# VH-VL binders against Protein RESPONSE TO ABA AND SALT 1 (RAS1), part 30

Target 1, 230 residues: Protein RESPONSE TO ABA AND SALT 1 (RAS1), of Arabidopsis thaliana (Mouse-ear cress) (o04515)
Amino acid sequence: MPNTSSSQSFTIFVDGWLIRHRYFVEQLMCASSLDETNRISLEEQQSLVAQFLSHCLQYYQEKFASVSLAGDNVFTFFCPPWFNSYAKLILWVGDFKPSLVFKLTEVSVADLTRHQKDRISSLKSETRRKEREVMRDFALVQQSVADPPVMLAARRVGAVGMVDGEETDLEEAMEVLKAGMAAAMNNADQLRCSTVGKVVEILTPPQAIKVLRTIGQLHLRLRDRDQERA
Key: E = the ipSAE of ESMFold2; O = the ipSAE of OpenDDE; V2 = 0.75 times the mean of E and O plus 0.25 times the DockQ between their complexes.

## First folded at step 15 (VH-VL; framework fv_ramucirumab)

Design t5 (from t1 with heavy chain V102E, light chain S53K; at its last look DockQ between E and O 0.85; V2 from the best seeds 0.00; counts 0 for: pae O 2.2 > 2)
Fold by OpenDDE, look of step 15:
Structure t5 (fold): chain C 230 residues (1-230), chain A 121 residues (1-121), chain B 107 residues (1-107)
Amino acid sequence: as target 1 above (230 residues)
Amino acid sequence: EVQLVQSGGGLVKPGGSLRLSCAASGFTFSRYSMNWVRQAPGKGLEWVSSISTYSSYIYYADSVEGRFTISRDNAKNSLYLQMNSLRAEDTAVYYCAREGYEGSKYGMDVWGQGTMVTVSS
Amino acid sequence: DIQMTQSPSSVSASIGDRVTITCRASQGISTWLGWYQQKPGKAPKLLIYYASKLESGVPSRFSGSGSGTYFTLTISSLQAEDFAVYFCQQGNRFPWTFGGGTKVDIK
């Protein structure tokens, strides 16, 4: 069976995922509309929110699984081929920056209470702190590329063949690097999910729907290849 | 009880038209994407068409593209399939089916009872 | 279009037997695969979704596995009510496509 790379496998997954994502975004758009004809019950709103969050979680779960099972192409996920050119400009550790959710919330919700604002502010501070931690960890992983085994291997590339054992050392070093990168990405993804979840907990269902709509639309814009032509 | 009840099938001559209906009950119809799937006598299943919750996304099989029109009325909890320019090859039992979404299900988890469409001279 | 190939087309088995049905996709579909059971004169019933997840109310003797291009449906111990036609369906890309079906008959 042709060994489909982890990135290719994930790309295939995303194709199907996007079909369902469009459906959810459509629902969120409708639910957030001012048209009374499209008004849904509070329970339905809550259900929609929960289902959309689950849908988003599935994306990151599958991503994690893909990276964990086939670590050879973990680097592809830092510049994913399923993202368009615009998406590549705003990528933070393979996806949108978690703190972006606060900007999207600000743009999407005009009627936040004072209490909500305070909670969001606190959450924002925490999220930013965690982002820094993720970045620190990521930086440490990147620094490991300069470790002696990797450097020695790099110097020998194209020159004299590697001595027995050096190849093993290099392979091990690369595995450590890959594992570190995967871990950093996973932490970032968890932060993304938790941040969105916590924001939603602060908001009313109608407010949450507006934010999730914006997030959903953003994801479509980031992943839709057809927008590169616009 | 969650159910889909179909109507509108029957006998029609080649080139004729039929309209199938699917009435939903027991769930929030407007939250679900819907499908039509058909099965010729003694044959397998063939996907015909899909429509999203608010009709923004519609898809057809190549075999019916340009002849069939899927539509829905969420206020009436109803799904429709307008079939024009019917051919003998369109003879089949037609099913409406709901796409699930809970827990990332995304399968056709609820089906109508089926409606027989016979195209014959 | 993604072609789905089921094998075997038919299988004769006894009550208590283990039955395995395979489905191959012409291209990768990740885990966007469903299995359906259809009894004569009835609508299909969803058994497995997302390649391996059991639909609510479906007996645990049914299981699905696979990813990419190769998938299996297994009935661990065939029961009398399991004699039916089974279909796989890919939901990765439109058009949705079904396998040709596998008839499970009583031996």
Scores: ipSAE 0.846, ipTM 0.944, lowest interface PAE 0.5, mean pLDDT 91
Fold by ESMFold2, look of step 15:
Structure t5 (fold): chain C 230 residues (1-230), chain A 121 residues (1-121), chain B 107 residues (1-107)
Amino acid sequence: as target 1 above (230 residues)
Amino acid sequence: EVQLVQSGGGLVKPGGSLRLSCAASGFTFSRYSMNWVRQAPGKGLEWVSSISTYSSYIYYADSVEGRFTISRDNAKNSLYLQMNSLRAEDTAVYYCAREGYEGSKYGMDVWGQGTMVTVSS
Amino acid sequence: DIQMTQSPSSVSASIGDRVTITCRASQGISTWLGWYQQKPGKAPKLLIYYASKLESGVPSRFSGSGSGTYFTLTISSLQAEDFAVYFCQQGNRFPWTFGGGTKVDIK
């Protein structure tokens, strides 16, 4: 049975998502460039922040659904075709590293209070610890591929073919690997969303708009492929 | 009280021009992309043009590109469609519609009342 | 351009009937699909967005489903006020395109 890959389905979703993403980036750019006398109201700033975060959550909700249905295609999400070549060199578990948001905050916001700096420093430490935990769990998944029984079965298939029961063992190991990789991706995405959300909670609305503008612009740059619009 | 109120339209000869206007009230206009959609008498809906929240992204249907110009003025909460070189096949009711971003909704959730444009000799 | 093929073009049904309208996209559009109702002399009204989400103020008898290239709008128990033309519209990629419409006649 022919099957449309989950990575192709997700790419199609992202095409529509990016149209709306560009509109949000326009709004964030305008809101962040106004001075105090012309700045939109605090309520409007809070609304824009909430709507942009909801827009980003939609992306990761759809990604989770696509990864969960990936089957053999789960490996493509770790080297995703929807990012350009520059972006692929800096990916962490198939997407941006959660702690990148701290560098983006430092570049985007110059007026953090001492209290905000302390909270961000604590969050940064916690985020880096959780990043190491994700990588540890990911490494454990790869152990099932490198274990001698799986490696021996794979070598036999390539050289001499399957022997009694080995096809079932290899299929079972592959299903464990695919499920483990999907789980690792989900855990990484949860950390990405949680970290951005917690940074926004520490910031004032004007500060959050500047950080989210920078995040939004980066997302566009990482997907900028010359041939996508031709 | 969220509404779009249209003005303009009327009867014009082939080759003529008209400018349609759409005034927004009851919501923050600059938070929404805007569309023009038309409907020929007895026919279905045809998308005409879209403009992003701050005009950085503008799109046209092939049938109108080069003849129609969409624009917006966020300070006046107004959307415009300048229609030049009008043809008989441009005869339709023209609707303005906002594309919803309120909450996480993505669709044309508020429409103007429609304005008839008739192109005939 | 993504062509939206809507079926049937017309349906005649009694109050209380279940009515199903289908919409097929020529290319995948994920869930970027909306359903609109249009009554004579009126502007279209959004019923369903993102393929399955009910717009505020729309009765719960309306529901949408589908993803990719095949979508349905269902009216679970047709009411007299549901006499209208129904359109699907894809919002995945410009140009935005509509289905040809389905006229629902109520006896």
Scores: ipSAE 0.775, ipTM 0.908, lowest interface PAE 0.9, mean pLDDT 87
ESMFold2 (binder alone), look of step 15: mean pLDDT 92; pTM 0.947
ESMFold2, look of step 16: ipSAE 0.772; ipTM 0.906
ESMFold2 (binder alone), look of step 16: mean pLDDT 92; pTM 0.946
OpenDDE, look of step 16: ipSAE 0.243; ipTM 0.730

## First folded at step 16 (VH-VL; framework fv_ramucirumab)

Design u1 (from t5 with light chain G34A; at its last look DockQ between E and O 0.84; V2 from the best seeds 0.82)
Fold by OpenDDE, look of step 16:
Structure u1 (fold): chain C 230 residues (1-230), chain A 121 residues (1-121), chain B 107 residues (1-107)
Amino acid sequence: as target 1 above (230 residues)
Amino acid sequence: EVQLVQSGGGLVKPGGSLRLSCAASGFTFSRYSMNWVRQAPGKGLEWVSSISTYSSYIYYADSVEGRFTISRDNAKNSLYLQMNSLRAEDTAVYYCAREGYEGSKYGMDVWGQGTMVTVSS
Amino acid sequence: DIQMTQSPSSVSASIGDRVTITCRASQGISTWLAWYQQKPGKAPKLLIYYASKLESGVPSRFSGSGSGTYFTLTISSLQAEDFAVYFCQQGNRFPWTFGGGTKVDIK
């Protein structure tokens, strides 16, 4: 059986996941509408929010599993084939930047209380701090590639070829890089999930539905390949 | 109790039409995608059609595309299948089924009792 | 369309036996697979979803495993009420497709 790469496997997962994602987005759109015919109870709103968050969590859980097993294919997750060209321009460590959620919240919710705004502001500061930490770690991993032993090996490959033992060193260096990259990706994804979760905790169910609708729609836009032709 | 109750079906001549109905109770119907699945006598299961919660997404099997129409009325908690230009090959027990979404379920977790459709000259 | 090949088509077993049913997909479907049980004259019942998750109310003797293109349903100790037809179904891409079914009969 052709060894399906980890990224390919994840792509296959996403195809199925997107079917359900569309369903959820449709529900969120309806729930956020002012149409009396579509009015749902508070309990139902809470349920919808919880289910959608679970749906999103499933995505990142599956991604985590795939990234952890990706090996050489881990690099594909930083420029995923399941995203369109536009998405690739705005990607931060393989997906949307966590702090983007705050912008989406601001756009989606017009009736935030002062208390909510204060909480969101604090959360935003924390999230940005964590984003910087993720980026620092990521940078350190990238710098490891420029370490003298790796550079020497690379120079030799270009000039005379690798000498005995250098291949092993290069392989080891590559493994360290891959592991570091995987860790950075996982940390970033965790931050994405936690940020969305924490924002939702601050919001009322109706407010949360509006934000999640926007997030859900964004995900669809980022994955829609047909929009590249428009 | 969560339940799907089906009605309609029966005997029809080739080229005829039938309408199947599925009434939902015990759950918020408008939150669930619904399916029609059929089973010819002594045969396996065949997916026929799916409709999302607010009908934005509809899918058909190739075998019924252009002849069958899936629809729903959320106010009446009802799912429908309009079957036109019926053929002998459409003879089957038809099931309505709810697609679950709790957690990672995404399977057909609630089924109607089925209704027999017989297409014969 | 994704073709689902289920095997065996039938199996005869005794109470207490371990029974394994396999389902193969013509292409990768990740874990978007469900298993159903159908008794004569009855609608199918969901047993397993997402390849390995047990539906609520289903006995623990049922288990599902697999990912990609190869999946299994296992009944660890067959009970009298387990004699039925079992179907796998892929939910990765439309159209949804089912396996051909496996009849579990009493030996």
Scores: ipSAE 0.848, ipTM 0.943, lowest interface PAE 0.5, mean pLDDT 91
Fold by ESMFold2, look of step 16:
Structure u1 (fold): chain C 230 residues (1-230), chain A 121 residues (1-121), chain B 107 residues (1-107)
Amino acid sequence: as target 1 above (230 residues)
Amino acid sequence: EVQLVQSGGGLVKPGGSLRLSCAASGFTFSRYSMNWVRQAPGKGLEWVSSISTYSSYIYYADSVEGRFTISRDNAKNSLYLQMNSLRAEDTAVYYCAREGYEGSKYGMDVWGQGTMVTVSS
Amino acid sequence: DIQMTQSPSSVSASIGDRVTITCRASQGISTWLAWYQQKPGKAPKLLIYYASKLESGVPSRFSGSGSGTYFTLTISSLQAEDFAVYFCQQGNRFPWTFGGGTKVDIK
């Protein structure tokens, strides 16, 4: 049987996921273009919101499974081939920064109440704090690898050459780094999902549809490999 | 209660045209992509065409591209297949089918009863 | 195009038997695979989606497994109503493609 890496398997999953993503974006675009007195009920709007969130959850659930099996392939998830060149410029821990949702909300929704603005402001502060925690935890992993075995082995190679035990120390350091990368990715994805969910909870169904439309359109464009530049 | 009811089949000579219709009821039609799938007598299933929820994405099998046109009218809860330049090889039962949407679900979960199209010289 | 190859093309089985049908994709399709049952003169009926998820109202004796290029449909204890033709279908990339079918007969 041909070998397929975890990142290659995930890329294949994403191809099918994007077909359904396009259909959800169509629905969100149509729902957001209709008058408030139009034939689409609040119940239908809530259903569409729930289904789109479930669709996005499927993506991250499959990603989590793929990262958990990645081994050396985990490094690819930080510079992932399923994003185009533009998307790679704005990645944070291999995917979009959770706090991006707040900017997309401001662009998409013109009618936030004062109470909604206050709740979003509080959530933004909490989200930024959690983003710093993810980065701090990952930086500690990187520091632990740079300070003890890898750095000591590198100094030793430069001065006197390699000795037998130093190869094992480098392997152990790489395993620590791989585990830390997988943990950072999982924590970042959990924050991404919870932040979008909490924003949607603050919004009315019509407002949520506009935000999710903008999120969906952005994700589609940033994964579109054949995008024309006009 | 969820139904797809088809019409528009029949006998036609090679080079002729037919228009198939599929009327949806019992569900919100604009929430589903739609497919045409055909089955020649004694043969397996062959996908023909798909149309997205608001017609922005349309796909055809190579064997029908340029001759068949899929369309939908969400206001009428109806799906159509305009079949031009028909050939003997197009003889089949034609099914319309909706594709379900959930994060973990896809697949054609509701099918019409089928409409026979016969193309004979 | 992704070719879907089913085996066997037919199987003769008794009520209570365990029946396994396989489906191979010519290229990886992840878990974007569905299984359908078709009885004579009827439209196909969805049984399994996303390789292993049971459609509503489908008996639990049906199960699906697999990912990538190799998939199975299993009927754990065959019943009289299960004699039909079974098709797999990939939904990873257009054009959608079906397997050639597997006829399950009683006698």
Scores: ipSAE 0.769, ipTM 0.905, lowest interface PAE 1.0, mean pLDDT 86
ESMFold2 (binder alone), look of step 16: mean pLDDT 92; pTM 0.948

Design u2 (from t5 with heavy chain G107A; at its last look DockQ between E and O 0.90; V2 from the best seeds 0.00; counts 0 for: pae O 2.9 > 2)
Fold by OpenDDE, look of step 16:
Structure u2 (fold): chain C 230 residues (1-230), chain A 121 residues (1-121), chain B 107 residues (1-107)
Amino acid sequence: as target 1 above (230 residues)
Amino acid sequence: EVQLVQSGGGLVKPGGSLRLSCAASGFTFSRYSMNWVRQAPGKGLEWVSSISTYSSYIYYADSVEGRFTISRDNAKNSLYLQMNSLRAEDTAVYYCAREGYEGSKYAMDVWGQGTMVTVSS
Amino acid sequence: DIQMTQSPSSVSASIGDRVTITCRASQGISTWLGWYQQKPGKAPKLLIYYASKLESGVPSRFSGSGSGTYFTLTISSLQAEDFAVYFCQQGNRFPWTFGGGTKVDIK
């Protein structure tokens, strides 16, 4: 049986993951509702938050594993087939931009305390700094493609074909590029997870539920293929 | 103690109806998706239906679609399966089962004791 | 629908034996696979979830492995209480489907 590519395997994972994601989003929606009939205890809220975060973490853990094994397919993760067309336009290093969480927080939570705002502001600054670092690293990886050995190899391929040893050099260069790209993706994903986690730590459980609801809904909007078919 | 206690079932003629109930205790029922699974005598397990925590997402097996209705009452910690237009092939032990999500189980971790449904002329 | 094929359908073993049961999916299901044990007249019991994770309270002699389309349940040292029917179940997409079951009998 042809070995399913890493990206294909991850896509299959996502299909199952999304089933449970929808369930979580439903819970978050109800938990955030003003309807007293749907309110859950604080303990239940905390549990829901924890479970949802774990659910999200599983996604990125699996993605990490898949990206690490992707080889030539690592590039697919930068324009993932599991995202819809709209999602592809707003992707930052293969997913949503970490700093987007702050915007979502602002929209989702109206009763932030001054202390929370200050903490969020600080976190936002830090997150943006880290985003720049990820981008810098990513850029460096991309620039490596223009390195003289790779360029020379590319020129030769175009002109006379590859000479003995040059193919190896090019292959090595490509492996370095792939590894760098994978690392950048993983760093970005880590930043996403960290950012969400840190925001949740600043928030009360009710506030966190609102934010996570929004994040969860966003994920569905970005990944739901069925909406495009309708 | 976490448990699911089932009731209902019994003998019914073809074309008849039955309602199964599943009462949950020992856990926050409203936090879990629930399932019905059945097992014909001497046969394997067959998934029948699933319902999400607040009933927003419902799924049926093709074999029961249009005839069976899964529902829940979170206030009563109860799961239901309304079975209409019953057929001989619906004869089975029916289980309610909780879908676990803790630690990303993605499986059914708590089961009821089962209820026998016999459809016979 | 995703078809789940278990093998063997039955196995006779002695106490202390290593028993391996396989489950194949008609298409990739990642690691969304559970293993259940069912004793006569009883409801199924979850043993393994997510292909390899041991359910709480389940003895460590049970283990699961695999991904994609091929999965295994292993009992490292069969105990008297392990004689039962075992089922795999995919949870990748609806409809959920089960394997045909494997009966583990005493030799």
Scores: ipSAE 0.074, ipTM 0.686, lowest interface PAE 2.9, mean pLDDT 87
Fold by ESMFold2, look of step 16:
Structure u2 (fold): chain C 230 residues (1-230), chain A 121 residues (1-121), chain B 107 residues (1-107)
Amino acid sequence: as target 1 above (230 residues)
Amino acid sequence: EVQLVQSGGGLVKPGGSLRLSCAASGFTFSRYSMNWVRQAPGKGLEWVSSISTYSSYIYYADSVEGRFTISRDNAKNSLYLQMNSLRAEDTAVYYCAREGYEGSKYAMDVWGQGTMVTVSS
Amino acid sequence: DIQMTQSPSSVSASIGDRVTITCRASQGISTWLGWYQQKPGKAPKLLIYYASKLESGVPSRFSGSGSGTYFTLTISSLQAEDFAVYFCQQGNRFPWTFGGGTKVDIK
């Protein structure tokens, strides 16, 4: 049988996903350009938006499946090898922070109406509240298993070996932590997807294309290993 | 009707050139990456080249790189393969194929009818 | 390059038989695998994408399974129109590569 971890399997999936991601970014760039000879119809703009969101959903569906089977590898999803070193410093629960979308919208779209700005402001507040809820729920999982690291340290200093009961209790605590980490990741990803979806609902198709272009370009930049220089 | 209609091809001597064309209809051509795939007589399928939706990403099989050039004209809904320095081993039926995206498909879901290229003395 | 190895190279079968074709990748390809059917003198036709998803208009007797390096195409009850050559193809990394094909013949 293959010795491939779930995080390694996900990295292989991402190789193929990135090929198509580049094609979508190409389309988003052309659809947002002033060159009329390359511009697609409004109906095709709506289709492009929907299909790019479906493409992103595929990524998170495969990530969900991989995280669900991660076991010990769930920790790797919090510091993922498929992102470059710069990207790892700015990640929130293993990926972009949901509220980043609001900054990307602000810098990508110059023609928001007052009504759109008000709706985005309300969504931003709701999103930040939900971000705090994700972090609170994960912190509670961490606190529920806090004793095992202390027990391990004490045993390393003094005792030869662990008794069977203590090792089984530690394994159970680690399984609870892994499950809690997987749940936190999935809740974070759900918030990421819903936030982008709700922003797109507020925007016109031309506005949405500009935001999604910026998001798509960011995803390419987060995986650029040759940008990291000593 | 979604279709790819191929033209070009024929008999050519080694070292010669041909240009294959593939005309798309019934779908928005600029939304699809395109491929050329060939099949030598009695043999299996061999991928030849791919081009992204707006030509920013182009790939070739090692066996044809430097000799073949893929291109597309989205305004004319057309895909091309310029084949130079042809060799006997290039003899094959050449297919154009689009890569579908709906439902996260990402597979060659529509193929042209094929164009025969024969390279012989 | 990712090599795709199909087996068997041919199979003889009767209408109603279950037919199984396998495809092995030399490296992991996740689920980026398609299955194609080709009849004599015709272009290939997509049957299965993403290893297991049935293309629109393809009969439900066709099914695909697998992930990583080992994949299977199954025809649950062979019909007269299913006598053809079948190819797998990986779409994970360039260059795209095909298996050598499996001919399904009348017994």
Scores: ipSAE 0.798, ipTM 0.922, lowest interface PAE 0.9, mean pLDDT 86
ESMFold2 (binder alone), look of step 16: mean pLDDT 93; pTM 0.955

